VHH binders against q9lxz3. Designs and how they scored, part 29

Target 1, 367 residues: q9lxz3
Amino acid sequence: MVTRRRSKKKKKTKRKKQSSKEKEKYQTFINLPCDLLQLVISRLPLKDNIRASAVCKTWHEACVSLRVIHTSPWLIYFSKTDDSYELYDPSMQKNCNLHFPELSGFRVCYSKDGWLLMYNPNSYQLLFFNPFTRDCVPMPTLWMAYDQRMAFSCAPTSTSCLLFTVTSVTWNYITIKTYFANAKEWKTSVFKNRLQRNFNTFEQIVFSNGVFYCLTNTGCLALFDPSLNYWNVLPGRPPKRPGSNGCFMTEHQGEIFLIYMYRHMNPTVLKLDLTSFEWAERKTLGGLTIYASALSSESRAEQQKQSGIWNCLCLSVFHGFKRTCIYYKVDEESEVCFKWKKQNPYENIWIMPPLNLIDLPLFDHRI
Key: E = the ipSAE of ESMFold2; O = the ipSAE of OpenDDE; V2 = 0.75 times the mean of E and O plus 0.25 times the DockQ between their complexes.

## First folded at step 14 (VHH; framework vhh_7z1x_3)

Design k8 (at its last look DockQ between E and O 0.02; V2 from the best seeds 0.00; counts 0 for: pae E 20.8 > 2, placed apart)
Fold by ESMFold2, look of step 14:
Structure k8 (fold): chain B 367 residues (1-367), chain A 122 residues (1-122)
Amino acid sequence: as target 1 above (367 residues)
Amino acid sequence: QVQLVETGGGLVQPGGSLRLSCTASGFTFSSYGMNWVRQAPGKGLEWLSGISYSGGTTEYADSVKGRFTISRDNAKNTLYLQMNSLQPDDTAVYFCARDYSGKYPEYIFDYWGQGTQVTVSS
């Protein structure tokens, strides 16, 4: 009947009109003029900037271009059981758990500039891994002893990236292997062993001003200059005998720092005097914040106090009594513990996230 | 001929004690610093302890400090290592080594013994 058909048609037309009006509203919002979109985005906190960037390509480009992010380092921990890793931002107390099965069997060798050097002792595979972008850069294979350290000079995306390791220490000789980006193979160099013990283990390596500084488990400091193909042992020794699990070394603007905890004492910071090669205790960090882990040490001067963490040691290690990560103020001799219960010091690593967090493959805006 | 001979290794239970001896010949023992070094299965060499020519100065690796005691008897040309509170991870071949420079350890070893096996297991 004509009236029944009219009522059904009117109801269906009304629903279709409402659906079309809803689509038109979304298109109008997406087509905001560029200057208005930039004004809206510039007022968003980082969280909302991230969410807005997931709306469409135009918003994504605007959000990324306007993002002003003052980031602090995160902690990363690799699970022993399920091929996953956890990223943790202690300033925001945010966790992110991720799976990356391609890294099954790999362990971390070294961390620098947001990159991890990863090694599989069963296959002898080496690769760089960026846990934020999930980029992998494979390297030529190399056999490494279980406790052998390997370091790199800068991000593998640079043509200047150089890998360095000490492969053998004998009575008479020390053998070094290096790999320069885009080389076909590892370069081997042999030097007279100038260490007092021909069997020292190198526990800490940092790259500074073109040189690798290598600290042994007995406190000897050696250097390797790859541009000169030169190896030597420096004469200085720390005044206290460092323990291997509580000793960290880092570099900031050419200055070399050693952080250690002897017999579970509070951390001591030493600075190397490059003219005398003597270590001097520092009673303040002078505005420097150091993020120390067994396989890396990051340093950063705080520009602003955005995170509330500045001018301190951020330790991600087994601390005897506390067994947790701490923020330690050297000039106040005080500490603050936070909840991070990962007990393996070789797998609790500070790592600097990239400034562009939204484009990271590990984020899923739908979650 | 310089010779260093270690004795006293063997099998011991966890928490037990063992005393190693190193008998020296072919040189003036009392003029040289002496050291103990070990090598665990699948690991590199680990320096443990050193003692000056007279016995007046001793040094220990952190891993053994408080448990191991180095000593020497210059009249008997013998170096000793007293090992207490032994654990399974102390299982290794133990070597004595003569310091290159003489009186005080510089941790450059020019002569080594053949080694003695220490096994800590229950």
Scores: ipSAE 0.000, ipTM 0.109, lowest interface PAE 20.8, mean pLDDT 72
Fold by OpenDDE, look of step 14:
Structure k8 (fold): chain B 367 residues (1-367), chain A 122 residues (1-122)
Amino acid sequence: as target 1 above (367 residues)
Amino acid sequence: QVQLVETGGGLVQPGGSLRLSCTASGFTFSSYGMNWVRQAPGKGLEWLSGISYSGGTTEYADSVKGRFTISRDNAKNTLYLQMNSLQPDDTAVYFCARDYSGKYPEYIFDYWGQGTQVTVSS
């Protein structure tokens, strides 16, 4: 009577393995890792972002988080007399005064991704500063000339953040220094100087697709590829010499724009052809608004035609003892009486505000 | 080819008036600031006046301020200089010049006309 018991146990084990394989097949886009989802959503136009936000709660959160509320850049004015900083929101036309005594003796060098690069020429201290959070990231000391330009690739919170500067230009050689996030020391690279002899100061530096583009006051464009440790001077020159009154270079989604103006001239917009490395004059910015400052410039694609702020060059102006900005429409023959005057490069800079401005104590909504 | 042609020069008595014209061709006139410059015999070049591309902004040297008026007609591609209360010291060749770069006194001009002679004499 003993025999019958054996058969029942084998069937239960096979069913559990099949259910686990079937669950793997329906890995619906719903179960994408948050990072991948954000990456995908980041590439969607706003219209599709909105559509995507209706899919599920996780997608909604991801979409809303990536809905770059195209917050317009803010203008920071640096007082010469005191350690006061004036923040100006052009969208709301609001000013906020901040004090950063910790930055006494520092000047601004660059701005990107909501961070300021600050340098003290007396102590040779370099640091990243977030004016919204007051976070500070110190860097190794660097000796450089006061008027030398610096740039960085992305926010210092990223491990991919790279600092770039030219520390020396001699007749024969150019010395470049780079600093990678979490590095102990500056990397020094020396290249042969192929720049034209007479007036080669760097005025504009932008980072795009892994490369630093450096524009001289004479209109010469050089590039530095950190990954290859490669330096090259490009043969292309803008059709017109960048003016001393205003020269601004900016990057937008891999495209590089150059804006230059003279006091009595209409602003000229150039776009760099990355294949030929030649500058082409543009009559339109393709919907972009460029927030221009001497050290760095921000660009935004304005989706909402409602604000009337598209295809514009935004410039800082001082009027009636107040800091404000003017918008020049590039495509409209608007007689913008450019009452724009060249300013000290270190007196103002555009900065991207954080997305969650609501949480910043700066805007006491109580008034 | 960029061309600038000055006209309207001549002989005038002290206290008299002249109107100079500069006709531009070969470029988008309305995109550029324009200037008047003069050269007196045995003297260097003297900047007199500048006007923005739109005509909305004008500048004058102290030597001509209140006497000379710069204007432009972009539809006609023409720059003007109204000169009043002319003095013997205003005797010079007058040139129109296109903005290239800089700011007065560091103006750089890229194109010049051939000039027109203005002589102020009794």
Scores: ipSAE 0.000, ipTM 0.250, lowest interface PAE 15.8, mean pLDDT 82
ESMFold2 (binder alone), look of step 14: mean pLDDT 87; pTM 0.881

Design m1 (at its last look DockQ between E and O 0.02; V2 from the best seeds 0.00; counts 0 for: pae E 16.4 > 2, grease 24.9 > 24.2, placed apart)
Fold by ESMFold2, look of step 14:
Structure m1 (fold): chain B 367 residues (1-367), chain A 122 residues (1-122)
Amino acid sequence: as target 1 above (367 residues)
Amino acid sequence: QVQLVETGGGLVQPGGSLRLSCTASGFTVSSNYMNWVRQAPGKGLEWLSGITWEGGTTSYADSVKGRFTISRDNAKNTLYLQMNSLQPDDTAVYFCARETGTFYTEYSFDYWGQGTQVTVSS
């Protein structure tokens, strides 16, 4: 009786002492000022950011927020001869090789929101593929010409996902096809051709604020507004100096940027004025990093240089027998001559990895 | 004012070691792919080694793999080639070179240093 009462007090005292030590430890970590927590988390590579997000709910929220804005795109290289795929993270200078036999015979069309749009030119199959989860969303078949571009507005998991392509440009007409989620078939629309009389192919397509912007090989900018089902050709052309042999177009937070590449001078950066639809040359990327590929480009604005990649044009390169990337600092006063050469458009593409990468089946061992 | 300046060449006995340096000006090595190339007497140019930006991946020709090590110091804007187990057939003029931004084809180099002579002989 008395013995039992003393035993209960001893157990309670020990438990309270143990709980007090754990509270003191957790209070030290939890009481870290928000500015210092953000600074610490902003310095972590992705693997450590994910691990840190398990500390507590305050850390989780901070890690996820910084993870989203500081996660850099990855480059995917496609093998010409087999089903191997090399994913390269330039921020960590790490790669991994994956094998997707379900994509045998497919080539890439476009990348957005962590998804690839893939096309098999022999079977006319289209599908969305997420290389991080291996999720696959098949689309209705469509015949596409070799240089025909196709884009989509958002992830196929959204009911707002819209696919868009220009299937034909004749002297009198432009024919487009769209596919909206849950439709039975492709919708065909025909518009008067308002482009210049010379042959036009669309080389760059971006989706921004509900509109597809399409740039032709001749510098003509057109738009398609799916909500109005209208096609318009905008006046004017981006200023292009002689000797340009390539371009990249990207969207960032509603703004549209165009980069012209040259063999013997620095690239030029142009920004579209969304009011006048005139292009203005910019001296800088303004803190924006563009990860450029022929079919789609990604962009990031970085406030802190967490990955060593900041304010540049990031391009893929062969180096010896390895595939890597190179940075080009557009806004530096540089006498360095950069020689651009057009690539096989289906060789590589940039893609954004998901926030929960380390928890995914294919990447749970990834560093 | 793009310039590449090699130093560290000289005469060495077989089995010896040398470290070559290449200091870049007018551009940053961290934004470019850098390479070492040599020209032996009476022969053409031979690519030896390359390194990606910021201490990235390295690659080597079969003739030097395991004996040569490429590295760089981005803070000093300098490229290095550590050469071990040198043999008489390593005698050549060694150049550092900046790789152009070719994305589909093999190497194309747009800027070269003056070269530094390495002679391996007893």
Scores: ipSAE 0.000, ipTM 0.122, lowest interface PAE 16.4, mean pLDDT 74
Fold by OpenDDE, look of step 14:
Structure m1 (fold): chain B 367 residues (1-367), chain A 122 residues (1-122)
Amino acid sequence: as target 1 above (367 residues)
Amino acid sequence: QVQLVETGGGLVQPGGSLRLSCTASGFTVSSNYMNWVRQAPGKGLEWLSGITWEGGTTSYADSVKGRFTISRDNAKNTLYLQMNSLQPDDTAVYFCARETGTFYTEYSFDYWGQGTQVTVSS
């Protein structure tokens, strides 16, 4: 009578394995990790973002969060009197005051990808600072003149991050220093000085497609290729800029723009031809908005014509006792806003806010 | 040596016209941002008009807009200010000035002429 018991146990184990494999097949895009979903949605044009938002609640939340992400750059104002920082969101027209005692004695050098490059001329300390997260990445000390320009290629969280500066210009030689992420020391390169005799200082530096472009105060453009350790002064000359009271250079998707400001005139916009290395005047920015500051400028492609903010130059202005910004329409006969004044280069800079602004304590209205 | 020389000033009746000239030496007018400014008796300097290099974009103060016209002759290396519908309040010394090419200087102009007197009186 003993024999019958064996058969029942085998059937239960096969059913459990099949159910786990069937659950793996329906890994619908609905179950994408939030990070990946956001990454995918971030690549969608607004129209598709809207469509995607109708898929499910999770996608809706992700899409809405990213719609907000077309966040315009923020303006940081650096107080001269105290360690206070004022953040200004031009889209919301909101100001936030921050204090960073850890940055006492530091000045801003550059901004890119949501990070500030900060330098202390007394201690020769250099660091990356994220004003939104308060993260700090120290760099090796660098002795340089206070007014020298610096730039970096991307966020310091990337292993590809490269710092660039010119530390010396003599009659015969130019000295360049670069710092690669995770390097122990600065790399020093010396090149023959081929700059014009009237060279005084570098005014603008931008990184594009692996190359640093350096504009002098005389309008000379030089390039440095770190990968090749190559320095060259380009033959192209921008239109003679005597009389300009401001100059901004920016990069957008491989294109380089140069903007000259005049006290009582509309700005001149130039685009660099990367083949001929000549500057051509442009009547339009192709839908771009350029957020211009003396040390670095940000550019954004505005997808929605509805905001009326396209083909615009955005500049920091001081109106009364409040920091704000003005928009110059480049392609329209816009009246020159007489409110714009030349500012101290170290007093303000545009910075990209993080995508997840909701998580920033700055917006926690719950306090 | 850089030099600017203004000419064309004088006495004119209200409603009259004058043409001022500014001849430059030591630099090219068409390669510089050039301006006209004036100083009335007991008043500060007033910017009136400017013209950029090459393309010659022009701008005007509201006080002279529609009445004054800035122009240049590249061959003569000369800046002009055509002044129409002159009023007594336009009485001033008029100066030609070149803007500085520096971005961070407090001074807007690096070279000035000696000025030319314009008097509008009945």
Scores: ipSAE 0.005, ipTM 0.266, lowest interface PAE 10.7, mean pLDDT 81
ESMFold2 (binder alone), look of step 14: mean pLDDT 80; pTM 0.806

Design m2 (at its last look DockQ between E and O 0.07; V2 from the best seeds 0.00; counts 0 for: pae E 12.8 > 2, grease 24.7 > 24.2, placed apart)
Fold by OpenDDE, look of step 14:
Structure m2 (fold): chain B 367 residues (1-367), chain A 122 residues (1-122)
Amino acid sequence: as target 1 above (367 residues)
Amino acid sequence: QVQLVETGGGLVQPGGSLRLSCTASGFTVSSNYMNWVRQAPGKGLEWLSDITYEGGTTSYADSVKGRFTISRDNAKNTLYLQMNSLQPDDTAVYFCARETGTFYTEYSFDYWGQGTQVTVSS
């Protein structure tokens, strides 16, 4: 009885090495880093921005965030009699009254990116204030003359925010103060005074491409580069017509504009050549609307000719008991409105509203 | 006391000429910015012309440019408006006004005359 030992052939199950096909993650444009996506979208015209917003949720968010909803700047009027502030939307022709008792004793110094720079000449306190959110960012105290100009580069929420002012001008020297975001103290820089001897004061300051442009009352232009700690006075002077009564300087996408006012005459618009640093008279603003105030001016590119606001200078005016604005067409024979008056620089300023105005309690239409 | 007194208004035919005078007291005309303004019946104020204290620079509204001339006599402390080629639309009360203010303050007209009537009619 020969017991046939059936040798159980162990079937070696060949584990098929699933070749991990490296899913070549086709880096679809959908997976662009947010910063790069924003950079790309920032270069798109509005029409293409709208198209791009239909691609995906991430692109939509990026596009909407960059859709410069060409919201027109708002005008803030600062009462001299009380702590009341009047906001005016020129697009809707609506006024809103606000009260900020926390800003008692403060005056406005500058406005940019929806923020106000506020200074108290009695306490030497300096702060950023957002009138829409009531956010406040205090700065180190600064002693300065009341009529000295200040400027900042961008919103204080940015780590790249720079503050700039000239604190002293003597026969021989100019003293500049700068504050960098998160710094403990003001940086002081002293330069040789190369300004004309008839220098009185700085009137306009704008920030563009890392540089502060400072215009004097005599029409002299000086540049300060904080990164290089460099100060230069340019030899060129803007052409002044006899009888000019003040000026506004503004920046738009790296371009610098200067507007001279003549009381009851049409304004003169100049553009700075950044190569030669000479001023050239312009007959057109290239579609820009400039919202001008004595301390700072805003600029907007209007895409839709339909609003009739094209190539315009917008100025605050007081008519009766209401603050309003007037538009001067630069490229058309416009009648100069007799309503325009040179105003106290500290009485009003243009400010950019936030994009999400709908969420601002200020417009509760329920009243 | 500061006072401005306009004179020289009247009735004139179309194409005619008038010379308005504004005599100041209490301040020096040559040391101030002086303006001519008019108000037609049922209309608002219209600025016409100014003369500065700095060198006597003059400016004009488009409506009167080439027809009107502003000047002053320092010795008489008097502002003038020579009006030529007058039209019916120039019918108005004409005022002289002193301008006040600085770059750091609001500019305004702080003193006005009583005005002088100019009527242009056939």
Scores: ipSAE 0.000, ipTM 0.251, lowest interface PAE 12.5, mean pLDDT 82
Fold by ESMFold2, look of step 14:
Structure m2 (fold): chain B 367 residues (1-367), chain A 122 residues (1-122)
Amino acid sequence: as target 1 above (367 residues)
Amino acid sequence: QVQLVETGGGLVQPGGSLRLSCTASGFTVSSNYMNWVRQAPGKGLEWLSDITYEGGTTSYADSVKGRFTISRDNAKNTLYLQMNSLQPDDTAVYFCARETGTFYTEYSFDYWGQGTQVTVSS
């Protein structure tokens, strides 16, 4: 195991003798026509957009409108050295560092609907965390193995929120634990194990149209329907070229996508036919952009380019000593890397910010 | 229980050749991504080459392309590195390494040999 972990050094802030031209340009533009003001505002990082929105009512309206247009998934990291987390907008290549000491010792399990599920492996504590509002919703404790995955169905503010994990797999049986909002304890269900030998861990879990889809490390897909308390292994296995070194799975509006990663070949994108349970390779994303990370993935349909990321896979990837985040244009079979110093896939996860950022308490103190 | 043992290092003149071997026990070489990595005196680790399982696709660092060849012998459970046109800059300890499993981790390699010294000098 060849690893090197550096302790974080304090970033040395270099004060400039001259003010930022970016800030001064906003003062110059107070009386500009709306179209020109929108062009200027569209070039701002999020922090400066928020600051510009405080100038006057006209600027506020323009800034808020452009935030909605430019909303894309962000990466989030949780530091292990100083109880901070970082929000990264890849379209602007800007970090926003925040502190939440109550999350010390927690790691990320899953993301969905702007919420993260967080787990402390030493205390067995679970909680939901919204990194944009800083809201926390604690959950009952549960022991989890290191390789065990957990997922949830929707935001914890909904009365229909359901947590799901596979606790154990034996030769004869599989054990599932679920937690429904306002329940007093975890519900345990045991089913006959219908997996083949060598299917011993689940790599990916997505929730779609009321059910959890669970992919094993060998490509077997299982279904858990919580409304029926029903478990089964689905027919079919996604085609997989030799040499795959990982996969991602995501859901978009009821459709299930699987991406196989390869060291020396282009990624393969597959879509599940929910009627036949057969997998079909996609040669185009049809305007869909998929943001994939190791624990869960976000997706969006987009017909216009935002910041140059459109109709592609945005992935965190390991390859030997190389660490990078890439986007891959499936239609063009091409790869373009964007570099970011914190690219470890187990230290980051994609999350979709809320559409109306200006009302968030985290950002009103940072201007 | 998993073990990798490198052999075949030694002293060689500039322009010479060596063949390194890495014999595996406790796992099957042909079922894993296998790598060669080196560390020159006072320098960090340098990745050199890999070979995929079953397909046998190979990849090389620019510094060794055309001079080094990775291969394996499935019957002997052994990985090889043929090194030709050796120069003093190739002086290093050479390691074979198994790439980690199907889960993403913070680390790329889970098992290493102790290494074999290669010295290129007149």
Scores: ipSAE 0.000, ipTM 0.227, lowest interface PAE 12.8, mean pLDDT 73
ESMFold2 (binder alone), look of step 14: mean pLDDT 80; pTM 0.809

